# Ledger of designs, part 1: VH-VL binders against Small ribosomal subunit protein uS7c (rps7)

Scores and structures below are computed, not measured.

Target 1, 178 residues: Small ribosomal subunit protein uS7c (rps7), of Euglena longa (Euglenophycean alga) (Astasia longa) (p14760)
Amino acid sequence: MSTRKLQKRKILPNDSIYNSLLVSQTINKILSKGKKNIARYIFYKSMQNIEKIKNENPLDIFKKAVDNATPSIELRTQKRKKGQISKISIKTKLERRNKIALKFIINSAKKRSEKNIIQKLQGEILDAYNNTGAAVQKKEEIEKSKSPVNNNKKFISKNKKSKNKKQKKRLKRKKNIY
Structure headers, positions and changes below count from the first letter of each chain, unless a header shows other numbers; antibody chains aren't numbered by Kabat.
ipSAE, averaged over its two directions, is called F for ESMFold2-Fast, E for ESMFold2 and O for OpenDDE. V2 adds 0.75 times the mean of E and O to 0.25 times the DockQ between the complexes of E and O.
Where letters were taken out, [cut] stands.
Atom coordinates printed by the task and the answers are left out, and those that the model quotes come from them; centres of patches stay.

## First folded at step 1 (VH-VL)

Design b1
Fold by OpenDDE, look of step 3:
Structure b1 (fold): chain C 178 residues (1-178), chain A 120 residues (1-120), chain B 107 residues (1-107)
Amino acid sequence: as target 1 above (178 residues)
Amino acid sequence: QITLKESGPTLVKPTQTLTLTCTVSGFSLSSYYVHWIRQPPGKALEWLGVIYYSGSTDYNAAFMSRLTITKDNSKNQVVLTMNNMDPVDTATYYCARDYYDSSGYEFDYWGQGTLVTVSS
Amino acid sequence: DIQMTQSPSSLSASVGDRVTITCKASQDISNYVAWYQQKPGKAPKLLIYDASNLETGVPDRFSGSGYGTDFTFTISSLQPEDIATYFCQQYDNLPYTFGQGTKLEIK
């Protein structure tokens, strides 16, 4: 019986500049393709810019932004009998919910129209700080979904409608050839 | 100097609503969470709830139906409201701060506490 | 809710003695444990956070250890000023919960 060495969950250390676990977590979320230095650069430059713009502690601004984007609940997909999928609302620990918020902020930032990733991240953080922006909207969407999903709306997989549209377009194209 | 101070009535009648105010100094409510904890005489501490930077809250489920926490950052005040008080709610009520950013949800600074007695 | 079972409920020791208090969590809570000292008529004072980290300004005779479900708080050499009730707390999950406390007296 292979004693699976309980991999000691490597405790993520605080970042060296702000002494913040949240910052370390954020940098890790920004991290792409193993380039940690780039992720650090992006985050810290964004924070510097924010500091200049607001003339306030950028960490406080960031914390508030994360908080504003933090959902009160987590939606989990539960597989029910007969292939039915339901979403259930679960109240998870704040740390987990903050991670979700970070995901929202980073993903939303990437979709912004600013020229570079630093400006995008900066913009999204500032919007979130003001309780606006796409990250906060995502949070709000999750919180609104607490409404009892009326089980009766058959999530007709959008895939069937797209297949039917493609089939109808194919059938119309065939009719025009004859 | 960092301080928290609870204020409010020390005597409440059964079924009445308790309102306590936590006034903070030496730090900003925009940078720290504030929790409410109570301790019945001679008993263990009981966590009641927390208010975050945004003003969002989490409550102990045991009190969720009758507990509300709000804050005014500009006034440096956090307010606890608890409805339908019962003699069993007699306790010292504390507000405490938490800085989530680094280590967790430990409480590094506490108010002195205020004893609230629920009696007819 | 996560239960924190603290032991013993009361303890009497002499000055200079090593004092040990234990706290057992009902589930794995990693290192999300704090220890507090509470003197009569006063608010709790944070001594240890993250199971083993000493709070700033706290004497080094205080220490904590543990991970998972079993946690220990230790006073290496008991001093007269250490007369108090001590509490453990978990902050792994809501609601945050406390141990029932250990009343420490000096013989």
Scores: ipSAE 0.213, ipTM 0.733, lowest interface PAE 2.8, mean pLDDT 86
Fold by ESMFold2, look of step 3:
Structure b1 (fold): chain C 178 residues (1-178), chain A 120 residues (1-120), chain B 107 residues (1-107)
Amino acid sequence: as target 1 above (178 residues)
Amino acid sequence: QITLKESGPTLVKPTQTLTLTCTVSGFSLSSYYVHWIRQPPGKALEWLGVIYYSGSTDYNAAFMSRLTITKDNSKNQVVLTMNNMDPVDTATYYCARDYYDSSGYEFDYWGQGTLVTVSS
Amino acid sequence: DIQMTQSPSSLSASVGDRVTITCKASQDISNYVAWYQQKPGKAPKLLIYDASNLETGVPDRFSGSGYGTDFTFTISSLQPEDIATYFCQQYDNLPYTFGQGTKLEIK
């Protein structure tokens, strides 16, 4: 090939345990640079723990968790050329849809109080599966702020008048995540 | 009252090891994250690493070969150790708190910072 | 690493002016952006988190917006005490990264 940079978007293979593209995307998202095996270990161990806790197929649990954390917002295509909307492949569009939810789940897990990252990730996945936790709350906040018709904008506005009310709000957020 | 304060040497020779201590008050290190961030003079902030409530760490890959963060919960101290200092490591070093149970904000409390100069 | 490209690098404005600063992320970071104010010789002060939420005790002349890759920070009516350097920070993925800063001065 030429000295020009190649397009880096290769077809991502399914993971070897669940045969799932979603799992491969997740492992890549939690990857520390140069530590791919560590990211796989973290994710698969979290899934094994979830299987023991729920006695259900952990892939089905994870799929529902991701779906619950996926905001229902329209994704706009960036223009690739002046005045023309670029076509986006179905696979690229699916990756973008899941990217938001995976980011919410992984970043929310890192902020949790459990002993290690494996327990943090399993806890956030289980919370999202139950349609609760910080990742789902981020999804709900985005949906309310981005809706074309949001009759409840005043309800979702933060109260800035009293420090005591702000303190109660922070404690509520802690309980909802924890 | 929540406070963080960086302490340690302000002058280090090239190749020496820097050790900085962040002393915290008003919160428990068993329940919060502490980050180290530096700012070279006139330049952007650089995130160095974090120590989690459990004592596990993550480091910026650019520094991870030289960087160690540890803590002692009973002393309210977080310690940064950076090996093989070079003049380009001259910066103001900050420790900062992350509210680990919150959705959606970072670094709510910072130390005052300490300037570390690396020169012969 | 996620690059945060901030513009402008410096800005001169008069008291009462509306000031706008932008950050562009090298990839989609949803709304995981914070904005900080840093006065000379001082630690940064958090003004805005999650792109648009005002931190406690921050005047309401400060605001933020954006989602995805493009983020905007606004001071609706510049005050003399707002002289500082302002910068964005992403916390979507490690390592956390910062914009290079915008130095705001009074004309």
Scores: ipSAE 0.000, ipTM 0.420, lowest interface PAE 20.5, mean pLDDT 76

## First folded at step 3 (VH-VL; from b11 with heavy chain S102L S103R)

Design b13
Fold by ESMFold2, look of step 5:
Structure b13 (fold): chain C 178 residues (1-178), chain A 120 residues (1-120), chain B 107 residues (1-107)
Amino acid sequence: as target 1 above (178 residues)
Amino acid sequence: QITLKESGPTLVKPTQTLTLTCTVSGFSLSSYYVHWIRQPPGKALEWLGVIYYSGSTDYNAAFMSRLTITKDNSKNQVVLTMNNMDPVDTATYYCARDYYDLRGYYFDYWGQGTLVTVSS
Amino acid sequence: DIQMTQSPSSLSASVGDRVTITCKASQDISNYVAWYQQKPGKAPKLLIYAASSLQSGVPDRFSGSGYGTDFTFTISSLQPEDIATYFCQQYDNLPYTFGQGTKLEIK
């Protein structure tokens, strides 16, 4: 064939462990040396650790964490004729709004103080699940920048947790033989 | 309304396999984990293990070569299997419902316990 | 494994007395300690979690404190129904481990 001008959008398959499109999208946004296998390992291990910590389905925990980090305010992209630099707003469908939340969670996790990236990601997901942590703070900052302020009411903090600076090694699980 | 009940043999011989069943009511095994814990006569409680929502498990390393924990959500049952029983394994065996607190589990509801005696 | 050393092993006190039981962890476990009451022939009952938080439905005469390695459980005014054995538990790392227990008797 000499030319192909039609670029069709490829359907992203669900992940193989949770059968979830959201999980596939998350794995594709975790980049380490461009290796998808490394991203899968990081994400699945974080979810396994979350399962050990919480009495809930870890996929449901992750979905709530993403929802809490998803901004509700859409900002339109603007370019002004007068040469003034304007904020660029993005109006997106639900799946593209999840992209913003996933970026907040992944980037915030990288900045955490835990021992390794798996522990960092699980910590950020758990914080976002509890409607706290840096990813949710970034979501709140976007909402405040365009939200109407009707009253000067004090912001009520939901912080009953300390920062995750005290991390202790978890016990090893029984290893499979083969 | 929340109850856990251990059932199974109360007497086993050395080298035999112990199988205990924890039957729960008032909560779903899809929402809570059940742990196995035992108490030898006159000694401290010993945590044995847990099965998670996904079917993965954690076992106390001191017992892990002999332990298997399985569950059946439709029957509201969690099953402990412990191979190669020895008289030192004589204990009251409990199942307990967990409660999450950040890093680990403590146990808010316990079964009545069943005494298992290992004797020839 | 984290060892939980509990003391005393037994204790006799009068109704109305303040009772104190201690538990020492072999390493820093922050506040990840629970306390249980076990009456004779009965299953353990959770009283305290997170070192100092009362479980719902537990009388406020029970309290706990501590952080790191040293933990204290207190009954502010002993009642006759408090006859039991009391245990601490750490839940910072697997395997979860328990103190040996303190048998509390009245008079």
Scores: ipSAE 0.006, ipTM 0.501, lowest interface PAE 11.0, mean pLDDT 78
Fold by OpenDDE, look of step 3:
Structure b13 (fold): chain C 178 residues (1-178), chain A 120 residues (1-120), chain B 107 residues (1-107)
Amino acid sequence: as target 1 above (178 residues)
Amino acid sequence: QITLKESGPTLVKPTQTLTLTCTVSGFSLSSYYVHWIRQPPGKALEWLGVIYYSGSTDYNAAFMSRLTITKDNSKNQVVLTMNNMDPVDTATYYCARDYYDLRGYYFDYWGQGTLVTVSS
Amino acid sequence: DIQMTQSPSSLSASVGDRVTITCKASQDISNYVAWYQQKPGKAPKLLIYAASSLQSGVPDRFSGSGYGTDFTFTISSLQPEDIATYFCQQYDNLPYTFGQGTKLEIK
């Protein structure tokens, strides 16, 4: 029985500029394809821009934005007997909930219409700071789902839309052969 | 200078409601969480609850049924309300500012505390 | 709730002595521990956070160590001004909890 040495949870160090774990975590969430310097650049430039715009400590603004996007609960998928999937609301640790908020902010930022990722991130952070934006909306959606999902609505697996897209692609391929 | 100051009645009768106000200066309630902590005489500190930027709250489950924390950012005030006070609730009540870095809360600034005695 | 068992409850030492206080958590809390100094009639003062990080403005004779369940607070050379009650705190999970305190006196 291989005693899996409990890998000592590598403590993520604080960032060097703001001395903040939050910042370090955020940079890691921005991180794509191992390009950490780019992720840092994106985040710090966004923060600089925010500082200029608000004339306030950008870290405080960011903390507030994260707080505004932090859900009070986490939705977990529970597999029930007979293949039924239900979502349950669980109150998780604040750290975990904040990580979820970061995910919301970063993902929402990426979907924004601004020209570059710095402006997108800046925009989403500022919106979240103002308790607006897609990240906050996602939070609200989660919190609204606390309503006892009436057990009876069979999550009809949207597998039907994928089948229709495949059928439409097949039909388009057939039309190009004639 | 960062300051927190608790104010309110120092004597409460059993079954009555305690209302304490924490007035802060040197920082904004929109940028810091504020916690309430109490300490019975000669005993350990006890965490009561926290109010976040959004005004949302978390409470110690032991007090959840009778504890409410609210704030007014514009007034720089946080208010603690505790119902059905008992002599066992006699303690020094503190408000404290947290330092938050995603992991949790430790308290970098404290009020001087206010001793609340519950007695008939 | 996470329990923080602090020891000893009281300690008497001489000026210049090394003082050690321990805190044991009821579960693994990583390094999410803070240490406070409380002088009589005063509010607690933060000394250590993240189990081993010294708060700004705190003398370097104060230190902390530990990870998981066992934590140690140390004063390398006790000074007269260090007479106080010391508390550990966990901030891994709500509700945040404190040790029962260690009353430190000088002989």
Scores: ipSAE 0.299, ipTM 0.751, lowest interface PAE 2.9, mean pLDDT 87

## First folded at step 4 (VH-VL; from b13 with heavy chain Y106G F107M Y109V)

Design s34
Fold by ESMFold2, look of step 6:
Structure s34 (fold): chain C 178 residues (1-178), chain A 120 residues (1-120), chain B 107 residues (1-107)
Amino acid sequence: as target 1 above (178 residues)
Amino acid sequence: QITLKESGPTLVKPTQTLTLTCTVSGFSLSSYYVHWIRQPPGKALEWLGVIYYSGSTDYNAAFMSRLTITKDNSKNQVVLTMNNMDPVDTATYYCARDYYDLRGYGMDVWGQGTLVTVSS
Amino acid sequence: DIQMTQSPSSLSASVGDRVTITCKASQDISNYVAWYQQKPGKAPKLLIYAASSLQSGVPDRFSGSGYGTDFTFTISSLQPEDIATYFCQQYDNLPYTFGQGTKLEIK
C-alpha cells in the first residue's frame, strides 16, 4: 500500500539510560558514525556532572535547554538556477526546530575553551538551561532578524521614504521640461 | 492520580477578557507540555496554543493577537488569557498534557473542560 | 495549516459490526496522527497515537493504520459503550488540527 512506499525510513531507538529519543538524537549528532560509544560516554558523563552541579533531574535540565535554544523559525535554502541562492524563513514542525537547537548546542559546545569535550558540552547545556550561551544567542539572532512583525514595520517605513524621494525628483523634472 | 482541571468564569460579556486556570496534579510541568483546546457547542475541536518546558509558547495564528498562555511550575498552574471575547468564542475550553521528547505522543490526559458562554 | 478531512460525518452500525473511519491529511504528516473518542458531555479520550499505537488501557478492538496522508481507524467489533464521536488529530505541524468528527450510533 502507499504506507510501505512512504515510511521506509529508519527509526532511531531511544537511548538505554533515559529511554529518550531526544537523548538518542543528541548522541547521534555528537560524533561521526563509528564513534558512537565515545559519543555516549561524552553525553552521559556530561549529564552526570550536570546532575551533581544542579541537584536536579538532568533530563529535565536538558529538555529545558533544548527549548531555550529552539528557534520559532527555520531557515531553508532555496536555490534558483545559475547564480541565485537565497534563504527563506519558514515555520515548520517542532521536531525539526528542536533538531536545529541540538545542532546549535553541540556546535557551540565544540567552540568552548574548557579542557575537554565533556566539560564543553556540560557548560553549553547549563548555559542554554539558563537561557544564555552561544546556542541561545544563535537562536535569538535568527528570531530577531526574521520576525514578521519587525520586517513589516521596516518594510513600510522604507517604502514611504523611497516614494517621497521619487515624487520630489518628478516635481523637479516637470519644472525643467515645460 | 493524574488530573488537569480548568477553572474560571462560565459567563463573559462581549469585549471582556477571559482568564482560565488549568491546575495540574500527579505530574510535573517540567516533564509535560500543556495545550489549550476549545470546542464550540456541537463543533470540532480547535487548538489554541501550547506552553513549553521553558515557559515559551506557540499560538494558533488565528488567535495569537488575543492569546497569552503562562505557567507557574511551583503552583502547578497554566493560565490562559484571551482578550476581546465575542459570542463566537463560546466553547468548552480544555487543557491537556503532552509528553514531549523530540516528538509528541498525543494528548493523553485532558481536563474535564469548562463551558464559557459569551453573551450580554 | 494542515487540514484533516474525516469521513464519514456520521455512522450507524450494529453491535458486533466492524466500523471504519478515515482521515485524509492535506500534506504528508508521516505517522503523526492521534485518534480520540468523545462521549457526550465529556472530554476527549486518547485511543491511538502515532497512527497505530494503542494507548494504555484502551481495549484492543480499537486500532489504527496509515502513513503519509491516508489514515484509518477501526473498531473490530462494535460494543454498546462505543457510542461516541471520534476525532482524528495531526501533531506533525503547528497549529495542531482536528478532523470534524464522526458521530457513531447503534442501530
Scores: ipSAE 0.726, ipTM 0.868, lowest interface PAE 0.9, mean pLDDT 84
Fold by OpenDDE, look of step 5:
Structure s34 (fold): chain C 178 residues (1-178), chain A 120 residues (1-120), chain B 107 residues (1-107)
Amino acid sequence: as target 1 above (178 residues)
Amino acid sequence: QITLKESGPTLVKPTQTLTLTCTVSGFSLSSYYVHWIRQPPGKALEWLGVIYYSGSTDYNAAFMSRLTITKDNSKNQVVLTMNNMDPVDTATYYCARDYYDLRGYGMDVWGQGTLVTVSS
Amino acid sequence: DIQMTQSPSSLSASVGDRVTITCKASQDISNYVAWYQQKPGKAPKLLIYAASSLQSGVPDRFSGSGYGTDFTFTISSLQPEDIATYFCQQYDNLPYTFGQGTKLEIK
């Protein structure tokens, strides 16, 4: 029985510039291939741009953006007996929900059409601040799915249809070989 | 000066609805969470709920069915509504601000509180 | 809900004494603990946040320590003005919960 050493929860320190845990978490989410300095640069430049545009505390703007993108619930995948996958709505702690929001913002930013990552991030933060943008839409989608019963049928049907289509294509290919 | 002030009725009859208003000054509701906390006489503090920057809310499950918190940022007001009051709900009610950053910094400024007595 | 078990319920000490209050959480809450001072007829006042960070304007005789489940609040040298009830609070998870309080009196 492998005694999984309870990895001591590493306390993430606050960001040195904004004295913010949120900022530290965000930088970590931006982080790619261990290049922390680049992630910091991207975030701080985005914040500086936002500050110039709004003439307000960029941290407050960012906090509001995160709040706007923070879902009230988390959807978790539950494996049921016989390989059935269902999504259940769970009320998780606010910190967890905020981390989900950060994920939404960062992922949405990456998908934007602006020329560079700084502008993309800036744009997504500002949209989220205004309760718009893809991150907020993702939040809304999650919140609409609160009714466990009806949306599970649609997701199961798409996967079944895809499997059935693949099976039908395989069967048709086998029939054409004979 | 940063202040929060609770206002509303100090006497409520059983089954009636309590409405309290927290008026804030010296800061923006768009930059702080506001919590509602109550304290029965001689007892511990009890967290009721919170309203976030966006106006979304979370409630203590014990009160979720009868508690509503709203705010108007432009008026610097947060409103607590609690239905079906009972004598057990007699307490000092506080509003307090929190500058939340994935983790709270504590509730750093409180209102003075308002004693609400539920009695026939 | 996370329970915060605070001890002792009451304490009497002399001016200049070191006072220690403990709070135990029912689960690991990292350092998401605050300590409040409440004087009679007044609202609670934040003294410590993040288990060990001193709130601005609070005297340095007040301190906090702990991580995980066990937390300690300390007054290094008790002053007459420190007569109050002290509360711990967790803010790791909703609902926020408080300890039962420690009533501190001076002998």
Scores: ipSAE 0.505, ipTM 0.803, lowest interface PAE 1.4, mean pLDDT 88

